# Ledger of designs, part 438: VH-VL binders against q9umr5

Target 1, 268 residues: q9umr5
Amino acid sequence: SYKPVIVVHGLFDSSYSFRHLLEYINETHPGTVVTVLDLFDGRESLRPLWEQVQGFREAVVPIMAKAPQGVHLICYSQGGLVCRALLSVMDDHNVDSFISLSSPQMGQYGDTDYLKWLFPTSMRSNLYRICYSPWGQEFSICNYWHDPHHDDLYLNASSFLALINGERDHPNATVWRKNFLRVGHLVLIGGPDDGVITPWQSSFFGFYDANETVLEMEEQLVYLRDSFGLKTLLARGAIVRCPMAGISHTAWHSNRTLYETCIEPWLS
Short names: E, the ipSAE of ESMFold2; O, the ipSAE of OpenDDE; V2, 0.75 times the mean of E and O plus 0.25 times the DockQ between their complexes.

## First folded at step 20 (VH-VL)

Design u9 (framework fv_nofazinlimab; at its last look DockQ between E and O 0.01; V2 from the best seeds 0.00; counts 0 for: pae E 12.2 > 2, placed apart)
Fold by ESMFold2, look of step 20:
Structure u9 (fold): chain C 268 residues (1-268), chain A 122 residues (1-122), chain B 112 residues (1-112)
Amino acid sequence: as target 1 above (268 residues)
Amino acid sequence: QVQLVQSGAEVKKPGSSVKVSCKASGGTFSDYAISWVRQAPGQGLEYLGYIIPLFGTADYNEKFKGRVTITADKSTSTAYMELSSLRSEDTAVYYCARDEYWPFSFRGMDVWGQGTMVTVSS
Amino acid sequence: DVVMTQSPLSLPVTLGQPASISCRSSQSLVRSDGYTYLYWFQQRPGQSPRRLIYEVSNRDSGVPDRFSGSGSGTDFTLKISRVEAEDVGVYYCMQGTHWPYTFGQGTKLEIK
């Protein structure tokens, strides 16, 4: 029978957003137990990411305990950062496939409608003033804001992304890396027409340097230092890259071709 | 003060389609769910579906067998409901309504449009 | 679909007297987030529906305090402490917990 699938939604999402993905799984892998975690829905998705990680951890534990053969994670947008943190902090997770569906894994540096809604007078060049304050870090969006022009502020103020990326020393770094490396496969999905994730290569652990030139995953310091295990994982053949053009940010979980190409093969 | 203004009454033949518009004014359109509800003459309310313009996601009551499509245009603050393969039983007043506090909770349609009468007759 | 059953369907009331409308659901309306998505709407003759009560007991802005909602789980009540002439119309309960969302049949309030 198929391993259970756990789905973690993104910013301003709810479990309902994944109804098409659930239909695809039911059609291709009948009998699969799929749980879409119904936590931090809608505006509650703005709560600090560590708070969300704690809540999702509590929900995931009993599901994993009932499936000793392993589970799969499908994690969309902001949810992919929640899931990566889960893989680091859970010393007993049994995740086989971690499917990261257009997630800002190296951060976000782009104006979006939800940033305009939350901070209506701000632009990406100025948002570091809000996001790298203690007040700003109380919002999930700011937990993964990554301004390439203010690296010292990012490293000092980021309460989430800089830590899970291993971009500064901390006492849990060895344990988090060990836990993350227990994943069977890391499946990275995203594409140039996403329109929200900026740069879209963040979904593949790429990001801007100080000149806003995109460096790919293998050019990133976190990869070269193997700070949380990306180099080790790639060397094992456990990283799968599945880019697809022509898909907007809200359509990743409702595109059948994407599902069949990038998701279905990993739902053993 | 948010206001929803719907397109005018329509008379349609069986088997055709109708597209009703719902324009929001006086507020932020994309932050809220826009619901569609109908009321047949002398009868109660029936929920058709909704859209969340911020995320571009919609869902529909299965009763309509894939005949309903709900869309939104954020640039004009307008939602649309299209009902195809019309039957005489689809004769009703069609309302759009807004949920003011979505996405933190579904608070059940705090602002309603004036309604659009759709009459299906041969 | 969740069935919402209202009682009574017709409610003649003397001006100034109390009125009570019952709404029962075929399933619990408590969602996993702990909230109960039960709503009351009023439709005056010739008008669009108007929300009165959201999430069981929260009165909308501009709704007179003579209206109150209560209940839990599957059993809910709308009360009007003293009926006024403007209260004539049809009252609907609605659930927003289970897709598709559903309304009760309506209760027609009339002055006798």
Scores: ipSAE 0.005, ipTM 0.429, lowest interface PAE 12.2, mean pLDDT 87
Fold by OpenDDE, look of step 20:
Structure u9 (fold): chain C 268 residues (1-268), chain A 122 residues (1-122), chain B 112 residues (1-112)
Amino acid sequence: as target 1 above (268 residues)
Amino acid sequence: QVQLVQSGAEVKKPGSSVKVSCKASGGTFSDYAISWVRQAPGQGLEYLGYIIPLFGTADYNEKFKGRVTITADKSTSTAYMELSSLRSEDTAVYYCARDEYWPFSFRGMDVWGQGTMVTVSS
Amino acid sequence: DVVMTQSPLSLPVTLGQPASISCRSSQSLVRSDGYTYLYWFQQRPGQSPRRLIYEVSNRDSGVPDRFSGSGSGTDFTLKISRVEAEDVGVYYCMQGTHWPYTFGQGTKLEIK
């Protein structure tokens, strides 16, 4: 039998968005128990990510317990960060494949239509004043806002991303790294036509330097220092990168070709 | 001109709860946070917490150990502060204030309500 | 919590004379973005607090130019160049840099 699949949605998302994915999984892997976690939907997805991590943890623990052979995680957009944090804090998770579906794994620093909708009068260059405040950190989006022009502020004020990345020292860094390394495979999916994740390479742990030049995963300090295990995972062949062009952000979970190419191979 | 108008004075028994309202007018309610500050008679100012009506998210001074609940109704441009398990030491004037936190600057409490006197007595 | 200490707590002043209030924080109020979130509030008798100064030295609209704020780090000052009768009240400094936000004890300005 196929391992259970747990799906974690993104910002302002719900289980309904994954109806096509469920269909794909059902067709290609009949009998797979797929659970789309209906937590923190819509506006509630703006809640602090650590709160979300706790909620999702409570939901996945029973599922994992009933699946001693292991489970697969499909985590979309913001959900990918939630899942990474989840795997970092859980010392007993049994995740085989962690599929990060167009997630801003290295953070967000974009001025997209999506952000403009949330912050109609805000500019990317000034969002740090909000996001790196105590108030700002109450919002999930700000928990992974990564302003390359205010690195010190990011490092000091980010209550989520900087911690799970091990970019800021904390007492649990070693343990979280150990926990995260329990994953069988880390499947990173994203693409240049996403339109929301900015830069799109963030889905592959690439990100801007101080000049807004995009650097690859291997050039990131978190990789070089192996702060949460990326270097180790790569070394043992546990990281899969699956870039795909021509897919908008809201279509990653509803594209058959993408599913067959990037998701399906890791659900066996 | 932006104004914050608070509800009237309250007299409460110990152990009860009080809910104070703060209605904003003359501006964009969703562009600001609403902070709550109290002042005991003859004493200084104490920060209670805030809400961002746009998102409905609130945070509190932990000193109050969960006794404070701040909510907001965007449709009526009204923020609420509820304090439960009232004690005599909760007797104070409670103020709401507008916090300008976005889009480009962070400025604290530029507009204040008139205050609401809450008296807790047996 | 960050402790804000004002001095003096009582400030009797002769009309037309200058006044100065000190506010010290237990921690630096300079945030990593370079801004310092130090505020001054005035509370006249029987009234709500009114913000006078934001971010150390910026006067709110309508605030007379006889009010000025200065300072850096942990040491801040509110100055009134020429005290007027309407200036009677309690003045509070507040820090908005560290959560939770905290106020000074207040300085009561009175006319001699």
Scores: ipSAE 0.022, ipTM 0.547, lowest interface PAE 5.8, mean pLDDT 92
ESMFold2 (binder alone), look of step 20: mean pLDDT 90; pTM 0.932

## First folded at step 21 (VH-VL)

Design go1 (framework fv_mavrilimumab; at its last look DockQ between E and O 0.95; V2 from the best seeds 0.88)
Fold by OpenDDE, look of step 21:
Structure go1 (fold): chain C 268 residues (1-268), chain A 123 residues (1-123), chain B 111 residues (1-111)
Amino acid sequence: as target 1 above (268 residues)
Amino acid sequence: QVQLVQSGAEVKKPGASVKVSCKVSGYTLTELSIHWVRQAPGKGLEWMGGFDPEDGEPFYAQRFQGRVTMTEDTSTDTAYMELSSLRSEDTAVYYCATVSYDWETGRYSFDYWGQGTMVTVSS
Amino acid sequence: QSVLTQPPSVSGAPGQRVTISCTGSSSNIGAGFMVNWYQQLPGTAPKLLIYGNSNRPSGVPDRFSGSKSGTSASLAITGLQAEDEADYYCQSYDISLSGWVFGGGTKLTVL
């Protein structure tokens, strides 16, 4: 039998948004138990990510317990960060494939439709004033806002991304790394035509330097220091990169070609 | 508030086609996702198809594939459902409805309904 | 025959509490899709009663409530009133059918 698949959504998503993905899985892997976690939907997706991690943890624990052979995680957009954190804090997870579907794994820094809608008067260059404040960190988007021009503020004020990345020292860094390394495969999916994740390479743990030059994963300090296990995972062949062009952000979970190429191989 | 006004009752012979209209007001048709649900006399609700609220593409229940066509005229804010090869079992009240997304809850629902159109198929 | 199974009928006296169950499967409710409830008064079009498992549209009294657990959902009506006599339908999305699905409906009789 196929391992259960757990789907974690992104900002303002509905379980309905993942109907095509579930249909693809049902068609190609009949009998697979697939569950979209119906938590923190709509505006609740703006709640602090640590709160979301806790809620999703409570939901996945019983699923994992019933699947001793392991489970697969498909985590979309913001959900990818939630899942990474989830796997970091869980010392007993049994995730075989962690599929990060167009997630800002190294953070977000850019004007997007999402940001304009939530912060219509805010610009990319000034959002740090909001996001790196105590009240700003109460919003999920700010939990992974990564301003390359204000690294000091990011490192000191980011209550989520900086911690799960091990960029800021904390007492759980070693344990979180150990826990995360329990994953069988880390499948990173994203592409240049996403239009939301900025830079799009963030889905592959690439990101801006101080000059807004995009550096790849292997050039990042988190990789070089193996702060949460990326270097180790790569060394063991556990990281899969699946870039695809021509896919907009809201279509990653509803593209058949993408599914067959980047997702399906890891659901066995 | 959205209002849906449907065309009048129809009487058809077996093998014929029927086209029911649904005129939208309060909002433009381009802002809405229209779906069709029918109800045979004394029976339950049956979803027939509609326009996907996320990608705008029409999709139909498998049972009606090849026999139903749903179209929209944005110039008149009118949605249409055409059902061909009618049979007695198609006798029902046909409803148009809007499927809307609530951003607060992240939920879709059939929030507004037309008054229904009775279609009778008899020899 | 319906993908979502409801009891054909329920009854209660005025002021009582009644519940209507909606049993689905892993291909719909169990897959994480929302459940909506609709009220259909005799001779009228259905009306949205509960959306997204437990949310009430404006105008719906708080004596109506919805819940979801596992592969099932439930509609609860407290303080039953004569005007509540109607047919009630649950609705969700099913991946095996690639479409929206309704329950078979439940006729509520107020005694």
Scores: ipSAE 0.915, ipTM 0.950, lowest interface PAE 0.5, mean pLDDT 95
Fold by ESMFold2, look of step 21:
Structure go1 (fold): chain C 268 residues (1-268), chain A 123 residues (1-123), chain B 111 residues (1-111)
Amino acid sequence: as target 1 above (268 residues)
Amino acid sequence: QVQLVQSGAEVKKPGASVKVSCKVSGYTLTELSIHWVRQAPGKGLEWMGGFDPEDGEPFYAQRFQGRVTMTEDTSTDTAYMELSSLRSEDTAVYYCATVSYDWETGRYSFDYWGQGTMVTVSS
Amino acid sequence: QSVLTQPPSVSGAPGQRVTISCTGSSSNIGAGFMVNWYQQLPGTAPKLLIYGNSNRPSGVPDRFSGSKSGTSASLAITGLQAEDEADYYCQSYDISLSGWVFGGGTKLTVL
């Protein structure tokens, strides 16, 4: 029978938003236990990501315990960062496929409707003043804000992304890397027409240099230093890259072709 | 305040069609998603279909697929539900309701309801 | 036979607590979909009472509360009053039916 599937939603999501994805899984993998974690919905998705990681950890423990053969994670947008942190902090996770669905894995440097609502007078060029403050770090969006023109501020102020990337010294780096490397497959999904994730290559661990030139995953220091295990996973053949054009940010979990091409093959 | 006013009671013969209207006031159909729920006499609520609040496309309960059509006229702020090939089992009160998203909680609910339209199917 | 199962009736005296259960499955409540509750007086349209498992819309007294656990949900009414006598319906979304589903309804009688 199929491994259980756990879905972790993103910013301002509802479990309802994933109904199509769950329906696709039910059609192609009948009998599969699929759960969208019903936590941090709506405005609660703005809580600090470490608070969300703690809450989602508590929710996944009993699911993983009932499935000793393993589980799969499908993690959308902001949820993909939550899931990557889960894989690092849980020494007892049994995740086979971690499916990262258009997630800003190397951070975000772009104006969005979410940011306009939260900080209506700010633009990406000056948002570092807010996000790299203690007050700003209380918002999840700022936990993965990555301004390539203020990298020193990012490295000093980030309470989340710089830590899970191993870009700043911390006492748990070795354990987190060991835990993350227990995943069977890392499936990276995203595309150029997303319209929200900026650069869209962040979904594939690419990101801007100081000139806003996108450096791909293999050109990133966190990859080259193997800070949290990306180089090891790639060498192991455990990283799957599945880019797809023509999909907007809110449509990734409701596109059947995307599901069949990028998700379905990994739901053993 | 949103208000939904439905068309009056209908009496139909088996095999006919009925089209129930739902006029929205206090808001516009471009901002709302209308769903339809029926209730047979002495029975519970049964969801029939509606416009998805996330993608704006209609979708229908499987048992009505092929004989129900839901449309909206944004120029008059009026939603319609048309049910064809009527049977006596379709005798019910038909409600329209708004499906609303609460961004604070991330939840969807049927928060405003029309007064209901009685449709009686008898020979 | 609704996919969401409710007791057909419950009763309580004024001032008492009653609970109304809503039992679903892994294809609806158990998949992580929210539970909403509606109150219906005879001859009237349903009224939203609880949404998103436990949230009260404006104007609903705090003696109404909702909860969700596993594949089930419950509505609790404390300080029962005569005006609470009505039919109560739970609602969720179901992936097997690809649609919204209501429970069969519970008639609350205030003794």
Scores: ipSAE 0.824, ipTM 0.910, lowest interface PAE 0.9, mean pLDDT 93
ESMFold2 (binder alone), look of step 21: mean pLDDT 90; pTM 0.930
ESMFold2, look of step 22: ipSAE 0.815; ipTM 0.906
ESMFold2 (binder alone), look of step 22: mean pLDDT 90; pTM 0.928
OpenDDE, look of step 22: ipSAE 0.908; ipTM 0.947

Design go2 (framework fv_mavrilimumab; at its last fold request DockQ between E and O 0.90; V2 from the best seeds 0.90)
Fold by ESMFold2, fold request of step 23:
Structure go2 (fold): chain C 268 residues (1-268), chain A 123 residues (1-123), chain B 111 residues (1-111)
Amino acid sequence: as target 1 above (268 residues)
Amino acid sequence: QVQLVQSGAEVKKPGASVKVSCKVSGYTFTELSIHWVRQAPGKGLEWMGGFDPEDGEPFYAQRFQGRVTMTEDTSTDTAYMELSSLRSEDTAVYYCATVSYDWETGRYSFDYWGQGTMVTVSS
Amino acid sequence: QSVLTQPPSVSGAPGQRVTISCTGSSSNIGAGFQVNWYQQLPGTAPKLLIYGNSNRPSGVPDRFSGSKSGTSASLAITGLQAEDEADYYCQSYDISLSGWVFGGGTKLTVL
């Protein structure tokens, strides 16, 4: 018998977009209960991420309650940040595998089509003026915008990413770390041909320094300080890194080879 | 306003093929995904297949695999559904419909429908 | 396998509220896939009535509403009118069939 699987989508997604992933799970793990959470679809995916975390929490509670042996999370793109926040704020979650599918875990610093649509005259070098304002933080995109050239503004203005990373002091940091560390495995998936996540190594907790040189996870202050448990998880053998080239951002949940290599082994 | 106009009624023998056309006007054809739904007399709606709005590839209901081919001609803004090896059970009205994505809600729907084409299969 | 189940018929008097159910499974509605509703008047093509569980296209009166919970969905019609007499179909996506599926249909009779 298999643990239930909960899928959390990204920006401007539809549950329909995950149909192939669910079909793969149905083929390899018949009888598994799989749910794509049908919340914050379309334009609603721009709502503040803390609002989304609250709504997704309400949806996962009854699923987890019916599965005392545990559940798995597969969380795509922006959804991977929602899931990491869920793991921090839920005192008694029972997640075994947290599968982060091309998620900007250390933030985003790239010009994208959705950003161009929302702010047509902006570019990544000047977007901090919008995103690090109180008005900008009301948009999910800005909740994980991370301008490596304005780190002081990021640390002061971020209402979401700087908090869940433990980069800004807050009263819940210790309890969030404890909660996050209850996961069985953290599975990190992404690759160089993604085309949206910038740098793509953000999917593996890598990010730019001030010169736009990518520092890997083990070189990040949040890892070295173990601010939310990454060093502890890695030392425990609980972090799995599964990079794959040749996959664009919208194809991660519809590639069978990726599923078989990076996802299937963790759906116990 | 989007309009779908289908070809006229057909009468076919068992074992033959039928090809139904669906001409689209009032919108950019290449931005539409055409699907096909049939309805036997006195029965409900049955999805047959169509072009996936996300990847643009055709996919078909399992019971029609190997018997149905759906194509499009962008030079005439016309979609086609061809059903082969016809049986009496294939007697139905065949509809084409557009499948549209609403970015505001993140939802898909079959929003515009053709008038239907009656296909009768009799010995 | 997966089937969307609707009652074969429902009825109500003018002005009443009626509800049409659509019961799915873990392979369709329960997997998180949206529910759409279509109205079909006799001798005509289906018409989109509700999409994405609860959204009304332009021109559909607000006395039509939809909802989804668990593995099931509902269409509610308030202030029932004679012109509402029609067949109603729900629709979702099913991962076992790898395709779109329709319910069997519900004949609404206005008494």
Scores: ipSAE 0.852, ipTM 0.922, lowest interface PAE 0.8, mean pLDDT 93
Fold by OpenDDE, fold request of step 23:
Structure go2 (fold): chain C 268 residues (1-268), chain A 123 residues (1-123), chain B 111 residues (1-111)
Amino acid sequence: as target 1 above (268 residues)
Amino acid sequence: QVQLVQSGAEVKKPGASVKVSCKVSGYTFTELSIHWVRQAPGKGLEWMGGFDPEDGEPFYAQRFQGRVTMTEDTSTDTAYMELSSLRSEDTAVYYCATVSYDWETGRYSFDYWGQGTMVTVSS
Amino acid sequence: QSVLTQPPSVSGAPGQRVTISCTGSSSNIGAGFQVNWYQQLPGTAPKLLIYGNSNRPSGVPDRFSGSKSGTSASLAITGLQAEDEADYYCQSYDISLSGWVFGGGTKLTVL
């Protein structure tokens, strides 16, 4: 019997967006209970991520309760951050594999189509004026906006990413770290041809420094300080990095080769 | 505002092929995904196939694989469904429909339908 | 035989509330795919009635409502009217068939 698989979508996605992924799972792991959570679809995916975390938590709790042996999470794009936060706030989750599928785990700093749509008159270099305001933080995109040129604003105004990263002190940091460390494996998936996640290394907890030089996970303060458990997870062999070239952002959940190489091994 | 106008009724012999057209107006054709659904007399709706609204690729119901071909002519804003090796059980009204994504709700649905094309297969 | 199971017929008197069930499985509704509903008046093409479980297109009265739970969906019609007499079909996506699927349809008779 296979462990249930829970899928969490990204911005403006629908359950239908994950049809191929579910089909692959059904084909290769017949009998697996796979559910794409039909919450915060479309425009609702712009709601604050903490609100989404709460909603998704309510949906996963019953599933986890029915699966005492554990579950797998496949979380795509923005959903990857939702899932990381979910695992941080849940002291009783039973997630075996947390598969982060092309997620901006260390944040986003790029001019994407979504950004252009929401803020047509703003470039990424000026978005800090909006995103690090109280009203900006009411949008999911701003919750993980990480401007490397305005680190102080990020650290002080980010109501989501800075907190789940433990980059800003808060009373739940220790507990969240403990909770997150309950995960069996953290599978990080992404690639250089994504075109949306910027930098693409963010999917692997890499990110820009003040000169927009991309530093890897092991060079990040969150790793060095083990603020939410990355160093600990790596040390115990619980982090898997699966980079793949030639895959655009909207194809991560539909590419068969990617599934077989990076996702399927962790569903058994 | 979207209108789908289908070709007229067809009468075919078993083993023949039929090609039904669906002309789209009132919207940018290339931004629409056309699907086909048939309904045998006194029976329910059966999805045959269509173009995936997310990747633009055609995909067909398992039952019709190898026997149905769906194409589009962007110059005339017309979609086509060709069904070969016709048999009596293929007698049905064939509908074309648009499948669209609503960004507000994140939902796909068959929101506009053609008037239907009756295809009769008889010896 | 349909992937989505509907009662073949339901009936109600004018002004009453009727419900049409749509029972799926873990490969469609239970997998998290949305349910759409279509109304087909006699001799006409189907018309979108409910999309995305519970949303009404423009022109559809609020007497029609949809819901989804678990592996099933439901269409409710309140204040039943004579013009509501039609066939109703639920629709979803099925991963086992890799395609869209319809229910068997329900004939609604207004008594």
Scores: ipSAE 0.932, ipTM 0.957, lowest interface PAE 0.4, mean pLDDT 96
ESMFold2, look of step 21: ipSAE 0.829; ipTM 0.913
ESMFold2 (binder alone), look of step 21: mean pLDDT 90; pTM 0.927
OpenDDE, look of step 21: ipSAE 0.921; ipTM 0.952
ESMFold2, look of step 22: ipSAE 0.846; ipTM 0.921
ESMFold2 (binder alone), look of step 22: mean pLDDT 90; pTM 0.925
OpenDDE, look of step 22: ipSAE 0.924; ipTM 0.953
ESMFold2, fold request of step 23: ipSAE 0.819, 0.844; ipTM 0.905, 0.918
ESMFold2 (binder alone), fold request of step 23: mean pLDDT 90, 89, 90; pTM 0.925, 0.917, 0.924
OpenDDE, fold request of step 23: ipSAE 0.930, 0.932; ipTM 0.956, 0.957

